# VH-VL binders against Rho GTPase-activating protein 11A (ARHGAP11A), part 26

Target 1, 191 residues: Rho GTPase-activating protein 11A (ARHGAP11A), of Homo sapiens (Human) (q6p4f7r49to239)
Amino acid sequence: VPFNALPHSAVPEYGHIPSFLVDACTSLEDHIHTEGLFRKSGSVIRLKALKNKVDHGEGCLSSAPPCDIAGLLKQFFRELPEPILPADLHEALLKAQQLGTEEKNKATLLLSCLLADHTVHVLRYFFNFLRNVSLRSSENKMDSSNLAVIFAPNLLQTSEGHEKMSSNTEKKLRLQAAVVQTLIDYASDIG
Key: E = the ipSAE of ESMFold2; O = the ipSAE of OpenDDE; V2 = 0.75 times the mean of E and O plus 0.25 times the DockQ between their complexes.

## First folded at step 15 (VH-VL; framework fv_rosmantuzumab)

Design q4 (at its last look DockQ between E and O 0.70; V2 from the best seeds 0.00; counts 0 for: pae E 4.4 > 2)
Fold by OpenDDE, look of step 15:
Structure q4 (fold): chain C 191 residues (1-191), chain A 124 residues (1-124), chain B 111 residues (1-111)
Amino acid sequence: as target 1 above (191 residues)
Amino acid sequence: QVQLVQSGAEVKKPGASVKVSCKASGYTFTSYYIHWVRQAPGQGLEWIGYINPSGGDTYYNQKFKNRVTMTRDTSTSTAYMELSRLRSEDTAVYYCAREYYYDESGYYDAFDIWGQGTTLTVSS
Amino acid sequence: DIQMTQSPSSLSASVGDRVTITCKASQSVDYEGDSYLNWYQQKPGKAPKLLIYAASRLQSGVPSRFSGSGSGTDFTLTISPVQAEDFATYYCQQSWDTPLTFGAGTKLELK
């Protein structure tokens, strides 16, 4: 389903956000202290079942385990027709990560200004959520670096499992994670 | 010790209903899915469905959708399976099972703990 | 529904032997590098016992003489060397799609 065809909710200070993201993040808010949140996906059969219910407008997320909701969030981004971080910005974003810390952060955020307004709203909403999760890293052991490693492939939709692992591939993955980490750490400044 | 203890054997007439209980102990009851599986005499295993940790979500094998109801009582750490409109073909041993999740490896819907089984006999 | 076919339905072996049981799924049960296939042991009058999960991962407390292999649609349970307590019925189970389904079972008997 195209991103724009999904049901959206009006969220104060963020704008129109896919309803699923709002519901999922809201449901997980009470569980952000869970150790290893997002580290593993939920059961595939349950994810399928939950996805089906969500697609039919059933309010099932409130009773779902955090791991299943977390899994659905990862799947949501991965299954978008196009990566939420557009492909035309990937090269520039990766190059930005090779700059000094201050320049890196500035460049990354400047590049985010090239994103469509709607995308900025969604990313700001989601990355602020992730930032909140990372702020509880003493409990959940999921700092922004860990979360970045987990979400980078889903947000940038890199071909996992199909590409032979090489030194260059590893470097690319590292840089992708760095992009996501920067966006988490400076979520409020996106766009 | 982690265990599931089920209710005793049942004898029912066709058309009746049965409700089997499964009491959990030795672990956090509200953290794990409970599945139900049955086994007819001399036959293999047949999956009936599952209920999530909170009890707010269930999934039934379509074969049983109109006849089975799964519930949980968190206060007593007990899961229930009710099967209605019983038939002779429902004669079987019914098991509850805990689905174990593996923190480091993922979720594989493997049943690591089983109840001892409840024998249901449906006869005229 | 995913059909699980076990072979053989029964076999005889002696203590010390190497035994192999196969399980074939009607469709692939792999996803993101994992195989959603489990193996259980069941003795008469008892509930099934988990032996292997994710095709090749040994359940805690299960002897190392049990091993699982395979991917996609073809899976194997190996017992080597067979011990006296291993004579039982073994079941494979897929957890890739609902309804969850089991193989018909393989009965391992003493020769």
Scores: ipSAE 0.350, ipTM 0.773, lowest interface PAE 2.2, mean pLDDT 92
Fold by ESMFold2, look of step 15:
Structure q4 (fold): chain C 191 residues (1-191), chain A 124 residues (1-124), chain B 111 residues (1-111)
Amino acid sequence: as target 1 above (191 residues)
Amino acid sequence: QVQLVQSGAEVKKPGASVKVSCKASGYTFTSYYIHWVRQAPGQGLEWIGYINPSGGDTYYNQKFKNRVTMTRDTSTSTAYMELSRLRSEDTAVYYCAREYYYDESGYYDAFDIWGQGTTLTVSS
Amino acid sequence: DIQMTQSPSSLSASVGDRVTITCKASQSVDYEGDSYLNWYQQKPGKAPKLLIYAASRLQSGVPSRFSGSGSGTDFTLTISPVQAEDFATYYCQQSWDTPLTFGAGTKLELK
């Protein structure tokens, strides 16, 4: 299902955010010091069971292990029918990261101004959460660069995940991670 | 030090119920899922289901779904499995087992600590 | 349900031998680059003991003479060299999907 059709919660300073994101991020904040949060895989059978409960509107996240919740977050973005970062902006976002050091951040954030208001609210909420995780990297080992590498495939997914690995593919992956890292590091400036 | 200690052997008639206990010690009980596995005499291992001691969520093998109930008491660090409408084919050793929660790369549903087993005999 | 097929069903060996036990899943048990395949040892009258998780990772306290390998659907447990305490039954188990399922077991016997 599209993210705009999901149940939403009103969140101060951010607006209406999918309830799943609020529940997942809130639950993970209690465990923000977890080493390897997002890098470590959760239980695959529990991930399937938790997803089924979430899809049926059942509360389950407050008691779930942190790595399982983290896995659901990655899956949530990867499995959206439309990417949360609109596909028609992906190429421009990658090109923005090929600019000079100051210009690439400005260009990336200016491209975020093309996003619909609701998308901006959701992205600011989620990327601010990731920024908070990165600020605890001395304990959890997840700085913004690490988080960007992990989340780039989930946020910048293409319909062509069958691309052959090459030097061009590797460059594209680095640029995708750079986009995500900029959005983490400058989360409050999105939109 | 880390251990699961189960209740003693049971003998039951067909149609009765049994409740097996599994007391955890030496670790944080609510941090690991508890699974139940049985083994009929001379046979292999059969998975029954699991419980998350934090919150009480359960998942049952479809084979047992209408006859099994798993619960826990966090104040005593004890998990329970109740099997109802017993039949002679339920004769087995019943184990509780802890999921292996963690290594550097992630979590896998392997059973690193097992209880000693509870023998259930169902006969007339 | 994922069927786990072990072979052989029994196997005779002497102390010092190298033995290999195989396990085949009816479908892939891989997820995100890891194999959800575990190996257990069980001695008569005792609970199973975890040896290998994630196809190839040794559980703490398990001797390095035990090793696991494989991916997808085909997996192998190797014991080299076999010691006197290794005569037992060995089970593979997949943890990729519910119900969790075990192989029928391989009994390692003293020659």
Scores: ipSAE 0.307, ipTM 0.731, lowest interface PAE 4.4, mean pLDDT 86
ESMFold2 (binder alone), look of step 15: mean pLDDT 92; pTM 0.949

Design q5 (from p3 with heavy chain Y59W; at its last look DockQ between E and O 0.94; V2 from the best seeds 0.74)
Fold by ESMFold2, look of step 15:
Structure q5 (fold): chain C 191 residues (1-191), chain A 123 residues (1-123), chain B 111 residues (1-111)
Amino acid sequence: as target 1 above (191 residues)
Amino acid sequence: QVQLVQSGAEVKKPGASVKVSCKASGYTFTSYYIHWVRQAPGQGLEWIGYINPSGGDTWYNQKFKNRVTMTRDTSTSTAYMELSRLRSEDTAVYYCAREYYDESGYYDAFDIWGQGTTLTVSS
Amino acid sequence: DIQMTQSPSSLSASVGDRVTITCKASQSVDYEGDSYLNWYQQKPGKAPKLLIYAASRLQSGVPSRFSGSGSGTDFTLTISPVQAEDFATYYCQQSWDTPLTFGAGTKLELK
């Protein structure tokens, strides 16, 4: 199901955000100091059980371990039928990151102005949450660079499962992480 | 010392119920999932299900046809497994086990096991 | 359900030998670069003891003569050199899907 067809909650200053995303991020804010949040694996059998409960409208996230909730968040973005960062912008976003330091940030944020308003609201909500996680990196050890490496494959997917590592592929992965890091560091400027 | 101590051996007739206890000590009881595993005489290990002591949420192996109930009492750091409508095939040693995790996350391995509770079901 | 097939069902060894036990899953137990396969040792009348988790990661306090390897569907536990305290039954266990399932066991006996 496309993200705009999901149930939504009204969130002050951000607008209408998918209810799952609000529930997951709110639950994780109680655990924002968790060392290795998003880096540590959740239980794969529990992720499947939690996803089934969420799909049937059951409230189950408040008592779930933080790493399980984090795993569901990664899975949520990875499994969207269309990426939340529209695929038609991916190449331009990568090109923007090949510019000079200040120019690449500006170009990346200017490309975000091409996003639909609803998409902008969701991205601002989520990337501000990731920024908040990064601001606690002294305790959780997850700075914006670390979070970007983790989330890039979940946000910028190409439906490739067998891609061989090469210098070109490695550069593409590095640029994808750079896009995500810019969006985390400048979350309030998206759109 | 981290340990799980289980209740003593039980002898039951077919159709009865049994409730096995598993008392945790030496660690924060609500921070680790508890799994239950059984082993029939001369046979391998069979997983029954798990409970999250924090909220009481459970997941049961469907083989047990809703005959199993897992509960916990956080004030005594004790997990419980109840098996109803017993039959001779339920004769086994029943273990509780703590779910392990490390700095890389969860792999649903069991690092601490109770000593086992022997259940004999005979008519 | 995922079937776990261990081989051999039993074997005899002398102290000092190298022993290899295999475990085959009926489908892949890999997820996001990790293998969800664990190994336990069980002595008569005792609860199982965790040796290896995630296919190859040694549990704290387990001697380095135990090692695990493999991915996908095929896994091995190696004991080298075998010592007197290693005569026991060994089980593999997958943790990729419910119900969690164990192999039937491999009994390692002293010659």
Scores: ipSAE 0.579, ipTM 0.821, lowest interface PAE 2.0, mean pLDDT 89
Fold by OpenDDE, look of step 15:
Structure q5 (fold): chain C 191 residues (1-191), chain A 123 residues (1-123), chain B 111 residues (1-111)
Amino acid sequence: as target 1 above (191 residues)
Amino acid sequence: QVQLVQSGAEVKKPGASVKVSCKASGYTFTSYYIHWVRQAPGQGLEWIGYINPSGGDTWYNQKFKNRVTMTRDTSTSTAYMELSRLRSEDTAVYYCAREYYDESGYYDAFDIWGQGTTLTVSS
Amino acid sequence: DIQMTQSPSSLSASVGDRVTITCKASQSVDYEGDSYLNWYQQKPGKAPKLLIYAASRLQSGVPSRFSGSGSGTDFTLTISPVQAEDFATYYCQQSWDTPLTFGAGTKLELK
């Protein structure tokens, strides 16, 4: 389903956000202390079931295990027709991560200004949520680095193929994670 | 000790309904999904569906979707499976089972089983 | 539905032997690096017992003589060395898609 065709909710301070993201993040809010949140594999069959129910407008996320909701959330981004972080910005974003810390952060955030307004709103909403999760890392063991590693492939959609793990591939993955980590750490400054 | 204890054997006529209970003990009832599986005499295993004891949400094998109802009572840590419009081919041992999970996640594997409830459907 | 085909349907072995049971799924049951395939042991008049989950992870309390391997559509349960208490029926089960489905079972008998 195209991103624009999805149901959206008006969220104060963020704008129009896909309703699923709002519901999923809201449901996970009470579980952000869960150890390994987003790392643990959810039930595949329940992900499918939840997706089906969500597509039919059933409010089923509130009672679902956090891992299942988390899994569905990852899947949501991965299954977008286009990566939420546009492909045309990938090269520049990755290159920015090779700069010094201050320059890296500045460049990454400047690049985020090239994003469409609706994308900025969605990313700001979602990355602020992830930041909140990371702030509980003492409990859930999921700091911004860990979360970045998990979400980078889903948000950038670069590794569909069994690319042979080469040194170049590893480097690319690290840079992708760095992009996402920066966006998590500076979520409020996106756009 | 973690265990699931099911209700006793049932004998029913075709067209009737049966409700099997599964009482959990030794663990937090609402923290684990309960699945139901049956086994006809001398046959293999057939999955019926699952229930989330926390919210009560269910998912049924389409083969049984119109005849099966799964419920739970959190106050008694008991899951229920009701099968209606019984047929002779419903004759089987019915098991409730707890879905296992660990630090790595959920794999829809069943680590704790009830002792089974024998259902005989005959005219 | 995903069909699970076990082979052989039955086999005889002696204590101390190495036994291999295979399970083939009609489609891949892999997802995000995991294989959603479980193995159970069932003795007459008893409920199944979980042996292996996620294709190769040994369930707590299960002897190390049990091992699982495979990915995609082809999976194997190995028992080595077979003990007297291992004579039972074994089932594979996929958890990739609903309905969850089991293999027809493999009966391990004493030679």
Scores: ipSAE 0.765, ipTM 0.888, lowest interface PAE 0.8, mean pLDDT 94
ESMFold2 (binder alone), look of step 15: mean pLDDT 92; pTM 0.950

Design q6 (from j4 with heavy chain Y33S E99S Y106S D108S, light chain Y31S Y96S; at its last look DockQ between E and O 0.26; V2 from the best seeds 0.00; counts 0 for: pae O 8.6 > 2)
Fold by ESMFold2, look of step 15:
Structure q6 (fold): chain C 191 residues (1-191), chain A 123 residues (1-123), chain B 111 residues (1-111)
Amino acid sequence: as target 1 above (191 residues)
Amino acid sequence: QVQLVQSGAEVKKPGASVKVSCKASGYTFTSYSIHWVRQAPGQGLEWIGYINPSGGDTYYNQKFKNRVTMTRDTSTSTAYMELSRLRSEDTAVYYCARSYYDESGSYSAFDIWGQGTTLTVSS
Amino acid sequence: DIQMTQSPSSLSASVGDRVTITCKASQSVDSEGDSYLNWYQQKPGKAPKLLIYAASRLQSGVPSRFSGSGSGTDFTLTISPVQAEDFATYYCQQSSDTPLTFGAGTKLELK
């Protein structure tokens, strides 16, 4: 289902955010100290069970393991019918990351000004959450570079996941992670 | 070192309940799920469900969902499975098992098993 | 529910033989490039013992004469060469969807 059709919660300072995203991020903030948060995977079976409970309106996140909540959060972005970062912008975002060091960040943030207002609100909410995780990296070992590598394939939909590693695919993956890292590091400047 | 030790054999009449314990040692109890599997005499293996010890989250095979309750006590590293309204076809060996992980995810493979608890249900 | 069909239900072998056991799922047990298929060995009066997980990955402490292969719906366990301690019942198990299900077992007997 499209993310605009999902139930939303009004969040002060951010606006209307999908309720699942608010619930998942809020639950994970209670576990922000967890070593390897987002790096450690939940099981396929537990993720399917948790997703089924959430889809049917069950309040189950408080009893679920943090790694299962984190996995469901990644799945949420991966399974949107259209990526939250519009496909039209993907090539421009990658090209922005090929600029000089200071200019790449500026160009990436300027491209975020092309996003619809609702998308900006959701991205600011989520990337500020990821930034908060990265600020606790001394405990959880998840800095913005680590989070970017993990979330890039979930946020920037690419060619088939079975594509063999080549110099072109490795470069593209590194650029995609760089885009996400910029958005984490400059989360308050998105839009 | 890593082991699951289950409670002893039980004999019950139809309609009663049974509660089987499974004590973990040698690993971090809250980092792995505990599954329950049974095996009727001369038959194969049947999955009952799991519990996540960290928060107590459970998931049951629909065949048993009205009759099974799984709980845990993290202070004693012990999981429990209670089966109610017992029938003669519940006669089986009941195993607890730990779900295996590697870094690429969980395959829900059972790498450590308890020794089994024999339940006999007869009039 | 995903039904798991094992064949043969029993077989006889001598020490030194190569044996293969087949497991077929009623639908694919693959997800995102991984196969959610495990193999266990069980001796009478004992709990099952994990041999192979993720279709082909050998559990720690299991001899390399055990190997697993396959993907999708079709999987095999191979024992080569068979040793005296390998006479037991073998089960496949899928973990791609609930309920988790096992094959009916394959009994490997001494010829």
Scores: ipSAE 0.169, ipTM 0.690, lowest interface PAE 5.4, mean pLDDT 86
Fold by OpenDDE, look of step 15:
Structure q6 (fold): chain C 191 residues (1-191), chain A 123 residues (1-123), chain B 111 residues (1-111)
Amino acid sequence: as target 1 above (191 residues)
Amino acid sequence: QVQLVQSGAEVKKPGASVKVSCKASGYTFTSYSIHWVRQAPGQGLEWIGYINPSGGDTYYNQKFKNRVTMTRDTSTSTAYMELSRLRSEDTAVYYCARSYYDESGSYSAFDIWGQGTTLTVSS
Amino acid sequence: DIQMTQSPSSLSASVGDRVTITCKASQSVDSEGDSYLNWYQQKPGKAPKLLIYAASRLQSGVPSRFSGSGSGTDFTLTISPVQAEDFATYYCQQSSDTPLTFGAGTKLELK
């Protein structure tokens, strides 16, 4: 389903956000202290069942285990027809991560200004949520770096299928994670 | 002792329906999913479907299409599998099994099995 | 559907031997660093018994002579040393995706 075809909710300060993201993040808000949140997706069987319910508009997220909701969030981004971070910005974003800290942050945020307004709103909403999660890292052990590693592959989808692990691949993955981490840490400044 | 006890052997005609029961004891029934697996004579194992702890979610192997219905009764700690429009190919031993999940809930396996219910479908 | 292929279909061994059974999945059964592959033992007239879960984790109460290894699509069950009570049929099973599927089984017989 195209991103724009999904049900949206009006969220104060953020604009129109996919309803699923709003519901999922809202449900997880009470569980952001959960150790290892997003590290595991839970049972594949439960996840599949939960997804089916969500797809049929059943309000089941509030009673679902946090790990299952977390898993669905990862899947949500991964299953988008196009990566939410546009492919045409990937190279520039990765290069930005190789700059000094201050320049890196500025460049990354500047590049985010090239995103469509709707995308900015969604990303700002989601990354602010992740930032809130990261702020509880003393409890949940999920700082912005950990979260970035988890979500980078889902947000920066690569068309290169099953890549063999190499030094170059690892570098790329690190840079991708760095992009996401920067966006988490500076979520409010996106766009 | 943790165990699943199934109902007795069934003999049915083609086109009929059968409902097998699986009574749980020794553990919190509502904490575990129940799966159903069958085994034809001299053959391997075939997964039929599962029902979640609350009974609100089910998933069936599409091979059985709309012939199977799984339910559970919390008050009696009993799970049920009903198979309709029986065929000779449905002749098998039917097992109920409890799902095991690790602390993260990421791993699933069948750690407790019923003793099996033999179903014979013949004209 | 994920197809599970076991080899060999049958195997003869003596008590004290080392036995290896292989299971191959038609697609990866890994997710997030975990392998959703289980091994069961079944004796005639009895229900299957869980031996190994998550590819390599030994089920409680199962003797240490049973071990599992592998990831992705290739998995192995090892019995060493084989004991008299180990002669049975063994099944691998994936829980990575529905429908859940089993291998065809491997019958371990006394030589």
Scores: ipSAE 0.013, ipTM 0.602, lowest interface PAE 8.6, mean pLDDT 90
ESMFold2 (binder alone), look of step 15: mean pLDDT 92; pTM 0.947

## First folded at step 16 (VH-VL; framework fv_rosmantuzumab)

Design r1 (from p3 with heavy chain E103D; at its last fold request DockQ between E and O 0.79; V2 from the best seeds 0.00; counts 0 for: pae E 2.02 > 2)
Fold by ESMFold2, look of step 16:
Structure r1 (fold): chain C 191 residues (1-191), chain A 123 residues (1-123), chain B 111 residues (1-111)
Amino acid sequence: as target 1 above (191 residues)
Amino acid sequence: QVQLVQSGAEVKKPGASVKVSCKASGYTFTSYYIHWVRQAPGQGLEWIGYINPSGGDTYYNQKFKNRVTMTRDTSTSTAYMELSRLRSEDTAVYYCAREYYDDSGYYDAFDIWGQGTTLTVSS
Amino acid sequence: DIQMTQSPSSLSASVGDRVTITCKASQSVDYEGDSYLNWYQQKPGKAPKLLIYAASRLQSGVPSRFSGSGSGTDFTLTISPVQAEDFATYYCQQSWDTPLTFGAGTKLELK
């Protein structure tokens, strides 16, 4: 299902956000101090069971282990029929990260102005949540660099993921993480 | 020490029910999922399902559809499995097992097992 | 359901031997770079004991003569050198999908 067709909740300051995303992020806020949040694997069998309950509108996230919810959140972005960051923007975002130090961030944020208003609201919501996680890195050990490495393949997935590792592939992966890190660090400036 | 101690052997008639207990000690009961696994005489292992002691949520192998119920009592650190409408093929040793996790996450392996509860179903 | 095929069904060995037991899943049990395959040892009248999880990670307190390898559908447990206390039945278990399933077991016997 396209993300526009998903159930939405009205969130003050952010607008209409997919209800799953709101539920997952609010449930994880109670556990934001969890060491290795997003890095540690959830149970794959529980992830499947939890996804089925969420797809049928069942309230189930409050009792789930944080690492299971985190895994489901990563899967949510991976499995969208249309990527939340439009695929046509991916190459430009990578090019923006090849600019000089000050220009990287500005160019990346300017590219976010090309997004539809609804997409901007969702990205602001999600990346502000990730920023909040990173601000507690002294406890959870998940700074914005760590989160970026984890979320880059979930947000900027390419068919090239089947390719043999090379110096160009490694550079692309580093640039993808740099894009995500900029969006985390400057979440309030998106759009 | 970390251990799971199960209730004693049971002999039942077809059609009856059995409820097996599994008492945890030496660790925080609500921090680990409990799975139930059985082993028929001379046979391999068969997974029945799991319970999260923290919230009580369960998941059952479809083979046991509508015949199995798992519960827990957090005040006594005890998990329970009830199997109803017993058949002769339910004759087995029933184990409870604790789900293991490490710093890398969950792999649904079982690090601590109860001693087993022998169930015999015969007319 | 994922079928788990162990080979051989039984095996005779002497103390000091190297033993290899195989386990084949009917489909891949890999997810996000991990293999969801675990190994247990069981002695008569006793509960199973976890040896290896995630295909190759040795459980705490298990001797290093036990090792696991493999990915996808094909996995092995190796015992080298076999010791007297290792004569038992060994089971693999996949944790990729419900129902969790076990191999039929491999009985390791003294020659």
Scores: ipSAE 0.632, ipTM 0.844, lowest interface PAE 1.6, mean pLDDT 89
Fold by OpenDDE, fold request of step 19:
Structure r1 (fold): chain C 191 residues (1-191), chain A 123 residues (1-123), chain B 111 residues (1-111)
Amino acid sequence: as target 1 above (191 residues)
Amino acid sequence: QVQLVQSGAEVKKPGASVKVSCKASGYTFTSYYIHWVRQAPGQGLEWIGYINPSGGDTYYNQKFKNRVTMTRDTSTSTAYMELSRLRSEDTAVYYCAREYYDDSGYYDAFDIWGQGTTLTVSS
Amino acid sequence: DIQMTQSPSSLSASVGDRVTITCKASQSVDYEGDSYLNWYQQKPGKAPKLLIYAASRLQSGVPSRFSGSGSGTDFTLTISPVQAEDFATYYCQQSWDTPLTFGAGTKLELK
């Protein structure tokens, strides 16, 4: 199901955001200091159970471990019919990461202006959340770089992580992570 | 030391109910999932279900057809499993087990086990 | 339900031997690069003891002579060298789907 077809909540300053994202991020807000948040593997059986409940509109995240909620967030983006960062921008985004720091940031943000308005809202909401997580990296050990490595495959929906590593594959993964890191660091400037 | 101590052996008639207790010590009870597993005499292991740290969420193996109820008492660090409408095939050793987690995550692996509670169901 | 098939059901070995036990799942138990497969040891009259989790991670306190490998549907537990205290029944367990299921067990006996 495309994220536009999912239940949405009105979030001040962000607009209409998928309710699941709002609920998940809200639930994790009290746990952003948790070490290894998003890096730790969740229980698969609990992820399945939680997913089922969420799909049926049942409240269940408040009692779930942060690790499981984090797993659901990753899964959410991974399972979208299209990557939330659209494929037609991938090449340009990756090229942007090969520029100098200042140019990289400007180019990346400029490219984000090509995103649909709704996508911008969703990404701004989510990346601001991740930024908040990264700001607690002294505690949770999850800086924007670490978070980027974790979320890049999910947001871009790439499968390179399961392929045999090559020099080109490694480079691509680094560039993908760099894209996500830039968006985390400059979340408020997306779009 | 970290341990789970279960209640004593039970002998029940078919149709009756049994409630097994599992007292935790040596660790933060409210931080770990508790699972229940049983083992019939001379047989393998069968998973019954789990209860989350707060006790507000449970998941049961459908095989037990809503005959099982898991609860927790945080004040006494004790988990409970109640099995109703007992049958002869419910004769088994019942184990409570703590679900392990570390920096790598959750894998529904059980690192701490109770000593087991023998349930005999006979006419 | 995911069926877990262990092979062999029993085997004899001597102290010092290398022993391998196989566990096959009826479907893949991999998720996001991890294998949700655990190994336990059980001695008569005792509760199972966790040996390996996530297919290859050695549980704290377990001797290094125990090792796990595999992914997808095929997994192996290796004991090398076998010690006198290792003669017991071993179980694999999948945690990819509910209900959690165990293999039927492999009994390791002294030759």
Scores: ipSAE 0.875, ipTM 0.950, lowest interface PAE 0.5, mean pLDDT 95
ESMFold2 (binder alone), look of step 16: mean pLDDT 93; pTM 0.950
OpenDDE, look of step 16: ipSAE 0.819; ipTM 0.917
ESMFold2, look of step 18: ipSAE 0.578; ipTM 0.811
ESMFold2 (binder alone), look of step 18: mean pLDDT 93; pTM 0.952
OpenDDE, look of step 18: ipSAE 0.838; ipTM 0.929
ESMFold2, fold request of step 19: ipSAE 0.523, 0.499, 0.564; ipTM 0.794, 0.789, 0.811
ESMFold2 (binder alone), fold request of step 19: mean pLDDT 93, 93, 93; pTM 0.951, 0.951, 0.950
OpenDDE, fold request of step 19: ipSAE 0.874, 0.859; ipTM 0.950, 0.941

